VH-VL binders against Beta-1,4-galactosyltransferase galt-1 (galt-1). Designs and how they scored, part 21

Target 1, 206 residues: Beta-1,4-galactosyltransferase galt-1 (galt-1), of Caenorhabditis elegans (o16374r189to394)
Amino acid sequence: KMSICVPALFGNGYDAKRIVEFIELNTLQGIEKIYIYTNQKELDGSMKKTLKYYSDNHKITLIDYTLPFREDGVWYHGQLATVTDCLLRNTGITKYTFFNDFDEFFVPVIKSRTLFETISGLFEDPTIGSQRTALKYINAKIKSAPYSLKNIVSEKRIETRFTKCVVRPEMVFEQGIHHTSRVIQDNYKTVSHGGSLLRVYHYKDK
Key: E = the ipSAE of ESMFold2; O = the ipSAE of ESMFold2 at other seeds; V2 = 0.75 times the mean of E and O plus 0.25 times the DockQ between their complexes.

## First folded at step 11 (VH-VL; framework fv_spartalizumab)

Design y2 (from x5 with heavy chain Y109S, light chain N34L; at its last look DockQ between E and O 0.53; V2 from the best seeds 0.00; counts 0 for: pae E 2.2 > 2)
Fold by ESMFold2 at other seeds, look of step 11:
Structure y2 (fold): chain C 206 residues (1-206), chain A 120 residues (1-120), chain B 113 residues (1-113)
Amino acid sequence: as target 1 above (206 residues)
Amino acid sequence: EVQLVQSGAEVKKPGESLRISCKGSGYSFTDYWMHWVRQATGQGLEWMGIIYPGDSYTNFDEKFKNRVTITADKSTSTAYMELSSLRSEDTAVYYCARHDYDTGYPLDSWGQGTTVTVSS
Amino acid sequence: EIVLTQSPATLSLSPGERATLSCKSSQSVLYSILNENYLTWYQQKPGQAPRLLIYWASERESGVPSRFSGSGSGTDFTFTISSLEAEDAATYYCQQYYDYPYTFGQGTKVEIK
């Protein structure tokens, strides 16, 4: 019972192959639903066809959303709106919800354990509402597909400015792009995971 | 330039404890797992346990869990392995080894080894 | 825990011959999501720490001669030295890093006649 929220997908610069890999990899890891927010009118035909295929097959929920972008910060508030909408769609339905971009993947360190088993272990303290993990950069220039550590060389640096969250949606009152701003009760917690059991990789061209 | 330097050889008696240090240099100490592996004379390699200094996570082979403690001091870039209630069967060379999960799982750098002899 | 069984225990061959070493795992070490086998091969000479040769069952570490190779998947793995050289006399260990504890095989000693 896991889901992913992708709060904004813009058509420029994304190819359909990367979208297919994102959806298929996360489905294999046990993600049951992926929520994608995009302005469908800005998508090229290949991207539109790909997203429609997955929507028709009930692997994604595609949400048409026009973000008003201004340099003075309006796009960030638009992303907070999609994050909030996605949080509410999952509250009471999904046990664990991830908030990440299309080029980011959560991967268990212990390979005998599924992603769900790993996340469940991180949330075994029932007062934990959110886990935050710093990104590990991956050099994507070696190969864009298939995703695997065999085909990708990390930059060997953890970037703590950019963290990603997995949450128990029923325990979160206010969710940001890179953090949980507020849990619903004072004795519920947000915690940071240091990377020993769960890695999040940022697929990045150099 | 990656270097793991272990503390020197030790001679111990049964019932005592040992404490081996492993100082890492030439890399970001908190970004890599540190393993402890031992090898008795004429025997194979035996995995003992692991620490991730970045968040202090540890895991041990259950045969050692009541006797082994693995710690790390980030300020000195040094990992420690302590083994209590020593027996003659604990006579071995003890290694620390570095692991970069993100580029595969190579124990790509090993300490020089610490010879520990447990005899009455 | 995952048990790795290596065979043969000792292999005695002449220079130039092909050495073939087996490592069998008591359970699969294949991470099927990424199609990666979490198995590593090391070389150890007397009085030295082990040296990494092969990771992910078949990937050669940098600086390792091309005569060394690995293959296999799941539970059955093979390490091959295509043309044995005198300096290859050593004990070879497989290790799995699929599940804790990260166990080693018992080793195969390769001797040069």
Scores: ipSAE 0.585, ipTM 0.816, lowest interface PAE 1.8, mean pLDDT 82
Fold by ESMFold2, look of step 11:
Structure y2 (fold): chain C 206 residues (1-206), chain A 120 residues (1-120), chain B 113 residues (1-113)
Amino acid sequence: as target 1 above (206 residues)
Amino acid sequence: EVQLVQSGAEVKKPGESLRISCKGSGYSFTDYWMHWVRQATGQGLEWMGIIYPGDSYTNFDEKFKNRVTITADKSTSTAYMELSSLRSEDTAVYYCARHDYDTGYPLDSWGQGTTVTVSS
Amino acid sequence: EIVLTQSPATLSLSPGERATLSCKSSQSVLYSILNENYLTWYQQKPGQAPRLLIYWASERESGVPSRFSGSGSGTDFTFTISSLEAEDAATYYCQQYYDYPYTFGQGTKVEIK
């Protein structure tokens, strides 16, 4: 019922531990499919082996994607291509699709609710095609076990200019990196969620 | 410095309405939850409700159903709690408290309290 | 609604003694995905607003003396004052923030002889 699209990887600093934590945490939250677009230039050998392991064991759908341009000048256009491809892969198949990077997590605010219950509540109005919410850079302890996503950050920062989306893919015609550009019918809409029920945390490098 | 300053003490009669303000300063008002908690003399703490000023989301204990209204004014960084159809049992000290959700510090800052007496 | 039951209702102890307070929840307040317990402990002195002491069941708030500690998971929680000081005379409350309404326990009053 839920899937994650991870656009082409860029930058460095990721390691195999982060990939394991990302996949395992989101599986526990009820994510059923994770689509990962890779850029060979941004992967070390350990990361590449880890992604192959999960792909071979059917935990992820790995799509090999090498950017045709330099990362510093044209990364935006490469990400639009992977976002569009992933949207189309989920249209008619998945109820809710998240668009986020490996270091970004959608988290319910009310802890008695699952991620699916939280998202279903936000889409209770059947005319809503997408929800956009602001990133929060975090300075928080997260206790580990049995899965271990642990972050020790030096500061908290809330960023409202860069948002992430969760969509009903069948209702979206055109998806951007940080917004839904167009819905398929005039009576469907995109909304901004203010953060009372759903958070998107962006964990900073140490 | 984070400060929550509440409106002053009130004396009310049964059937009247109560409106308490809570002005927050020293922090980003729209990024934190605001709770309302009351305490009758010699009794425990009673959670009444919550607002997220960033999107005006509210939730409240059903025991106050149809009597409580919680609002926030972003432009003045002030939260309000209204309690209607007052009864003598509503005599209590009323607190606002800030919820620092993202750092794990629930109710890390409290207002000074507003003493409300409901007597005939 | 999650009900928090504190015991005992009152403790009367001498300075230097160990105080042990219980808070039992009618439902688990453990968010198993992150392995976090959404339970807090507050101290309240007469005529004052409550003061946050412990969050996530066991994490001590900044500026809180080390004699205060919390433990437990799921439904059973313990708050301990390892060596009681005169200034610790107060009522202590647990609160859960796992599900609305965010209920408090009834309180445990700690008195100094």
Scores: ipSAE 0.542, ipTM 0.793, lowest interface PAE 2.2, mean pLDDT 81
ESMFold2 (binder alone), look of step 11: mean pLDDT 91; pTM 0.917

Design y3 (from x5 with heavy chain W33Y; at its last look DockQ between E and O 0.64; V2 from the best seeds 0.00; counts 0 for: pae O 2.2 > 2)
Fold by ESMFold2 at other seeds, look of step 11:
Structure y3 (fold): chain C 206 residues (1-206), chain A 120 residues (1-120), chain B 113 residues (1-113)
Amino acid sequence: as target 1 above (206 residues)
Amino acid sequence: EVQLVQSGAEVKKPGESLRISCKGSGYSFTDYYMHWVRQATGQGLEWMGIIYPGDSYTNFDEKFKNRVTITADKSTSTAYMELSSLRSEDTAVYYCARHDYDTGYPLDYWGQGTTVTVSS
Amino acid sequence: EIVLTQSPATLSLSPGERATLSCKSSQSVLYSINNENYLTWYQQKPGQAPRLLIYWASERESGVPSRFSGSGSGTDFTFTISSLEAEDAATYYCQQYYDYPYTFGQGTKVEIK
């Protein structure tokens, strides 16, 4: 009923342990499929083995894809292709699809509720096609699981212009990295969630 | 410097309404929960409810839902708790307290308390 | 609603003694996804607002003396003052923040005799 699209995975200083944590924690939260887009030729041996393990065990769908990268921002246009492909893979299949990077985590605030229960509540209005919420940057000094409050936080920055989305894929026509650009019908809505019930964290290494 | 400053003590009669303010300073008011907790003389702490000023989400202990209103004014960084149809058992010290959800610091800063007496 | 039951109601001890307080929860406050306990301990002196001492059942807040500690998991939690000092005379409360309403225990009053 829930899936995650990781529209690009490329070298940014994270190791295979972070990918294991991402996959395992989201599986525990009830995510049933994780779609990861990467250029497999550019992955180091440890990362490639880890991703192959999860792909072979049907925990992820690994898509080999080369994004055109240039220093001055071609990245976003290349990511539109992977985001669009992932949206289409989920349309008619998945009830709720999250779009985020592998170091970003959607977290329900009320601990007695599952992620699915939280998301279902946010989409109880049947005209809502997309929810977005502000990304919270958390600097973690101890590289432990992202949901652990035992991380020593050295820096907290709230950035309202960087948001992440969860969508009903059948209701979205055009999806971006930080927003839903268009829904399929004029009477469907994109809404912003202020963070009281669902948060998304970006964990920053030092 | 994080501070929570509450409005002053009040004396009320049964049936009247109470409105307590709690002004937060030294932090981003809209990104933290504000809780309301009361304590009758010689008694324990009683959680009343919360607001998340960032999106106005509220939640209340069921015993107060018909009588309590919790609001926030973002422009003044002030939360308000209103309790209607007061009774003598509402005599208590009322606290506001900040909750930093992101760092695991539940009620890390408390207001000074507002003493409310409801009598005859 | 999650009920927290503290024991003993009152604890009267001499300076230097070890104080041990219990908090029992009517249901688990352990979040299975991150394996953390959503349980806090507060100290309250007469006429003052409560002061946060311990969060996540066992993590000491900044500026809290090391003689204060917490332990336990799931439904059974313990708060310890390893060597009691005169200024530790207060009432101690546990609180859960696993589910609304965020209930408190009824308190344990620690007295110095």
Scores: ipSAE 0.547, ipTM 0.799, lowest interface PAE 2.2, mean pLDDT 83
Fold by ESMFold2, look of step 11:
Structure y3 (fold): chain C 206 residues (1-206), chain A 120 residues (1-120), chain B 113 residues (1-113)
Amino acid sequence: as target 1 above (206 residues)
Amino acid sequence: EVQLVQSGAEVKKPGESLRISCKGSGYSFTDYYMHWVRQATGQGLEWMGIIYPGDSYTNFDEKFKNRVTITADKSTSTAYMELSSLRSEDTAVYYCARHDYDTGYPLDYWGQGTTVTVSS
Amino acid sequence: EIVLTQSPATLSLSPGERATLSCKSSQSVLYSINNENYLTWYQQKPGQAPRLLIYWASERESGVPSRFSGSGSGTDFTFTISSLEAEDAATYYCQQYYDYPYTFGQGTKVEIK
């Protein structure tokens, strides 16, 4: 019913423990498949083993993706390619697809409702092809094994805000990193959700 | 400094309508929920409803259905609660309260309260 | 809707004594994803607006004295004042923010003898 596209996992700064937290918390929320784009040659042994474990357990689909240029010169255009590939992989397969980074989580505000129930409500109008909502940057304490998504006081900061999208992949023709660029028919809509029912948090390690 | 300032006390007759304002200052008005809570004399707290000014989302207790309207004006950082078809049972102190969802503080700041008396 | 039942209705104690208040929820307010309880405690003195004391069932708000604490999970919650002071005379309310409507308990009045 729901999938996540992680359009790029770049660099040597990612911790395998963080990947475990991302996959496990989103699985608990009802995410059924996570598509991860990375240059597998750049991954350390711990990261490779972790990703292999989840791939073998059908929680993720790992796609080897190599940038042809230096990252600082082409990162935006390379991500558009992975976003497009991921959109196509989900078209006709997945009801709702989220586009976000490893350290970002979509969270339902009303705790008696699942993520799927929340998203289904936001897409109740059958002409809506995508929803985007503002990203919130928050310092939070995330446990290494048990997962919490708990914003307990350590430091409270909202620094910069960008939007992230959840889409009905069959209704989107062209997907960007922070927006849906084009829907497949003119009468389908892209909608901005103000955050009352769905939040997306960027959790920053200190 | 966060402040919630409510409109003044009201005396109403049965059948009239009530409109209370709650002006928020010292914070980003559209990033926080605003709750409405009332308390009859000598009684407990009663949750009435909520608004998210950022997108105008509202929800309210079913007992007030068809009688309550909750709105917000982003340009003045002011939330409003209207209650129609007043009865003597609506005599209470009415509070607005701020909710910081992002940091886990439900009702961290409260207005001073608005005393409303409904009598013939 | 979720009903919160507080007990006792009134608690009359001397300064220095331990006050123990109960809040029982008709449904669990534990969110399984983050394993946190969506329950708060407020203090209200006569003629004043309520004051937030405890959130997440057990986390003390900034500026709240350490004698105030909360515990419990799921449906059963406890609020404790470890050594009662004269200024603690008030009515204490629990509230859940798990599901609409975000209901309050009926209150426990704490009196100082």
Scores: ipSAE 0.660, ipTM 0.849, lowest interface PAE 1.4, mean pLDDT 84
ESMFold2 (binder alone), look of step 11: mean pLDDT 92; pTM 0.935

Design y4 (from x5 with light chain Y102W; at its last look DockQ between E and O 0.68; V2 from the best seeds 0.00; counts 0 for: pae E 2.7 > 2)
Fold by ESMFold2 at other seeds, look of step 11:
Structure y4 (fold): chain C 206 residues (1-206), chain A 120 residues (1-120), chain B 113 residues (1-113)
Amino acid sequence: as target 1 above (206 residues)
Amino acid sequence: EVQLVQSGAEVKKPGESLRISCKGSGYSFTDYWMHWVRQATGQGLEWMGIIYPGDSYTNFDEKFKNRVTITADKSTSTAYMELSSLRSEDTAVYYCARHDYDTGYPLDYWGQGTTVTVSS
Amino acid sequence: EIVLTQSPATLSLSPGERATLSCKSSQSVLYSINNENYLTWYQQKPGQAPRLLIYWASERESGVPSRFSGSGSGTDFTFTISSLEAEDAATYYCQQYYDYPWTFGQGTKVEIK
């Protein structure tokens, strides 16, 4: 019912612990498929073993794909290709698809509701094709922070230009990293969610 | 310095409406929930409802759903709670309280309270 | 609606003694994803607004003396004042923030003899 698209793994900036945290937390939240796009030749040995373990155990779908990087980290047509590929993989298959980096987590605000229940509520209006909400950068004081979602923080801030989306894949014509560019029909809507029910945390390593 | 300053004490008659303001200062008003809690004399605390000023989301205890309205004015950083069709059992101190979901989920700052007496 | 039941209603103790307060929830307030309990403890002195002491059942808020602690999980929670001081005379409330409506326990009044 829910999937995550990770359109590019930056390669050398992350340790295997971050990947474990990402995959395990999201499976606990009910994510059924995680698609990860990366150039497998460029992964270090620990990262390779971790991704292989989860791929072999059917927790993720690992897609070998070389993405060009600009010096400033802004990606070219190639990243739009991975986003588009992942959107198409989910169209007609998955009800809700999240687009985020592997150190970013969508979480429900109301703890008595699952992530699926929260997302379903946000898409109750059948004309809504996507929801976007602002990232909250969290510098947590404890090392288990993303896994525990225990925000004992030294820093938080929100970024309106750094947003992430969850979509109904069948309603989206063109998806970007931070927004839905076009919906399939003119009557379908993109919505900015203000954060009362759904949060997106970007966890920084201490 | 985070402060929540509420409007002053009120005396009301049964059937009238009550409107209490809560002005927040020293923080980003739209990034925090504002809760309303009341306490009758000698009794415990009773949660009434919330607003998230950032997107105007509200939720209420069902006991008040037909009578309570909670709003916020972003331009003045002020939340409002209105309770209609007052009864003598609505006599209480009414508090606003701030909630920081992202940093531990507490009611970390409370207003000074607004004493409301409903009598004929 | 989640009902919180506190016991005892009143504790009367001498300075230096340990106070133990119970809060029982009609439903679990443990969030299985992060294994944390969404329960708080407040202190309220006469004529004042409540003061947050403990959140996530066991995390002490900034500026709260170490003699205050919380423990428990799921439905059963305990608040302890390890060595009572005169200024600890107050009513203590537990409160859950797991589900709407948020609810409070009825309070435990702690008196110093």
Scores: ipSAE 0.559, ipTM 0.794, lowest interface PAE 2.0, mean pLDDT 83
Fold by ESMFold2, look of step 11:
Structure y4 (fold): chain C 206 residues (1-206), chain A 120 residues (1-120), chain B 113 residues (1-113)
Amino acid sequence: as target 1 above (206 residues)
Amino acid sequence: EVQLVQSGAEVKKPGESLRISCKGSGYSFTDYWMHWVRQATGQGLEWMGIIYPGDSYTNFDEKFKNRVTITADKSTSTAYMELSSLRSEDTAVYYCARHDYDTGYPLDYWGQGTTVTVSS
Amino acid sequence: EIVLTQSPATLSLSPGERATLSCKSSQSVLYSINNENYLTWYQQKPGQAPRLLIYWASERESGVPSRFSGSGSGTDFTFTISSLEAEDAATYYCQQYYDYPWTFGQGTKVEIK
């Protein structure tokens, strides 16, 4: 049982092809539920059709989320609200929940192991509620499959401020959230994973 | 310029232990896997094990698991391979080699090799 | 453990001829998620460390002459030298990096007549 929360899709910066790739590749990896939070009034027509198609076919749960606009915090505060809502939707229902954007992919390092087997190993210690690892940015344009690493990048970088999490939703208890870059636990441990078994990639375009 | 420089040749007796160093330079040592591969004279290549210096994860071929230890020192950018209870069959050239998982490269840079002779 | 079997053991050819080497895997090394084969080819000359030639079964490493190529998928792989040169006399190894332990084929020795 694995799920993904896409906590906010604001603006028209995403194309429909990337959404198709995201949903299809994660389904192949064994993701059973994908929760997507959008302001549907701000999406272009092809994006709306794509999301409707997957929602109608029970591949995603699409949540129409409209916030009062304010220039100083709409993205930040909206994302905290959607993250919290998605966490609660998965508590008691899914075993592992990922929090990522559409251009971020969690991949197992050992190819003979499924994503579920990899995550299960990382959570073998029963006190671990969250695993996080740094994003790796891929500088080259993707030419083939979005999962492919064929293109050579001349520069690698690790952003320690930007991490992504997979959690046991029942083990994460929120007392208050002031920003989205933190996963807050009441009585459980957060572990930083160094990248030997699980990686998360953020693909850059022009 | 990426370089992997290994410690020098050794002559050992059966029952002794071997410790080979591999110093990496010209790259971010903790971001790449380090592998150990050996080759007996006139024979093929034999994978021994791996370390990821970034989080110290290791994995070994089962035939060496009880005798091999692989470690890394981040401060000196040096990986070490130790093989205990040496036998004449352990006579080989031992290589370290770098692996870049993120770009899909397998073993792109190899050390110069360390010749080890185990004789009674 | 994934076993790689190379054939022939030795190949003796004249300059300009095409060399064809086979590598067969006991298990598929194709990762269905990214549709890539995790197989490499190395060249090794006496007294030297192996040199990476081909990765992902068919991609040439930079600086490798275009006469070297790889093909195949799943369990059956082929390495080809389209026009053999004297400097190509070496032993060639296939290697899988799909699963631990990583394994090598036993090698194919290419000799120039």
Scores: ipSAE 0.437, ipTM 0.743, lowest interface PAE 2.7, mean pLDDT 80
ESMFold2 (binder alone), look of step 11: mean pLDDT 91; pTM 0.926

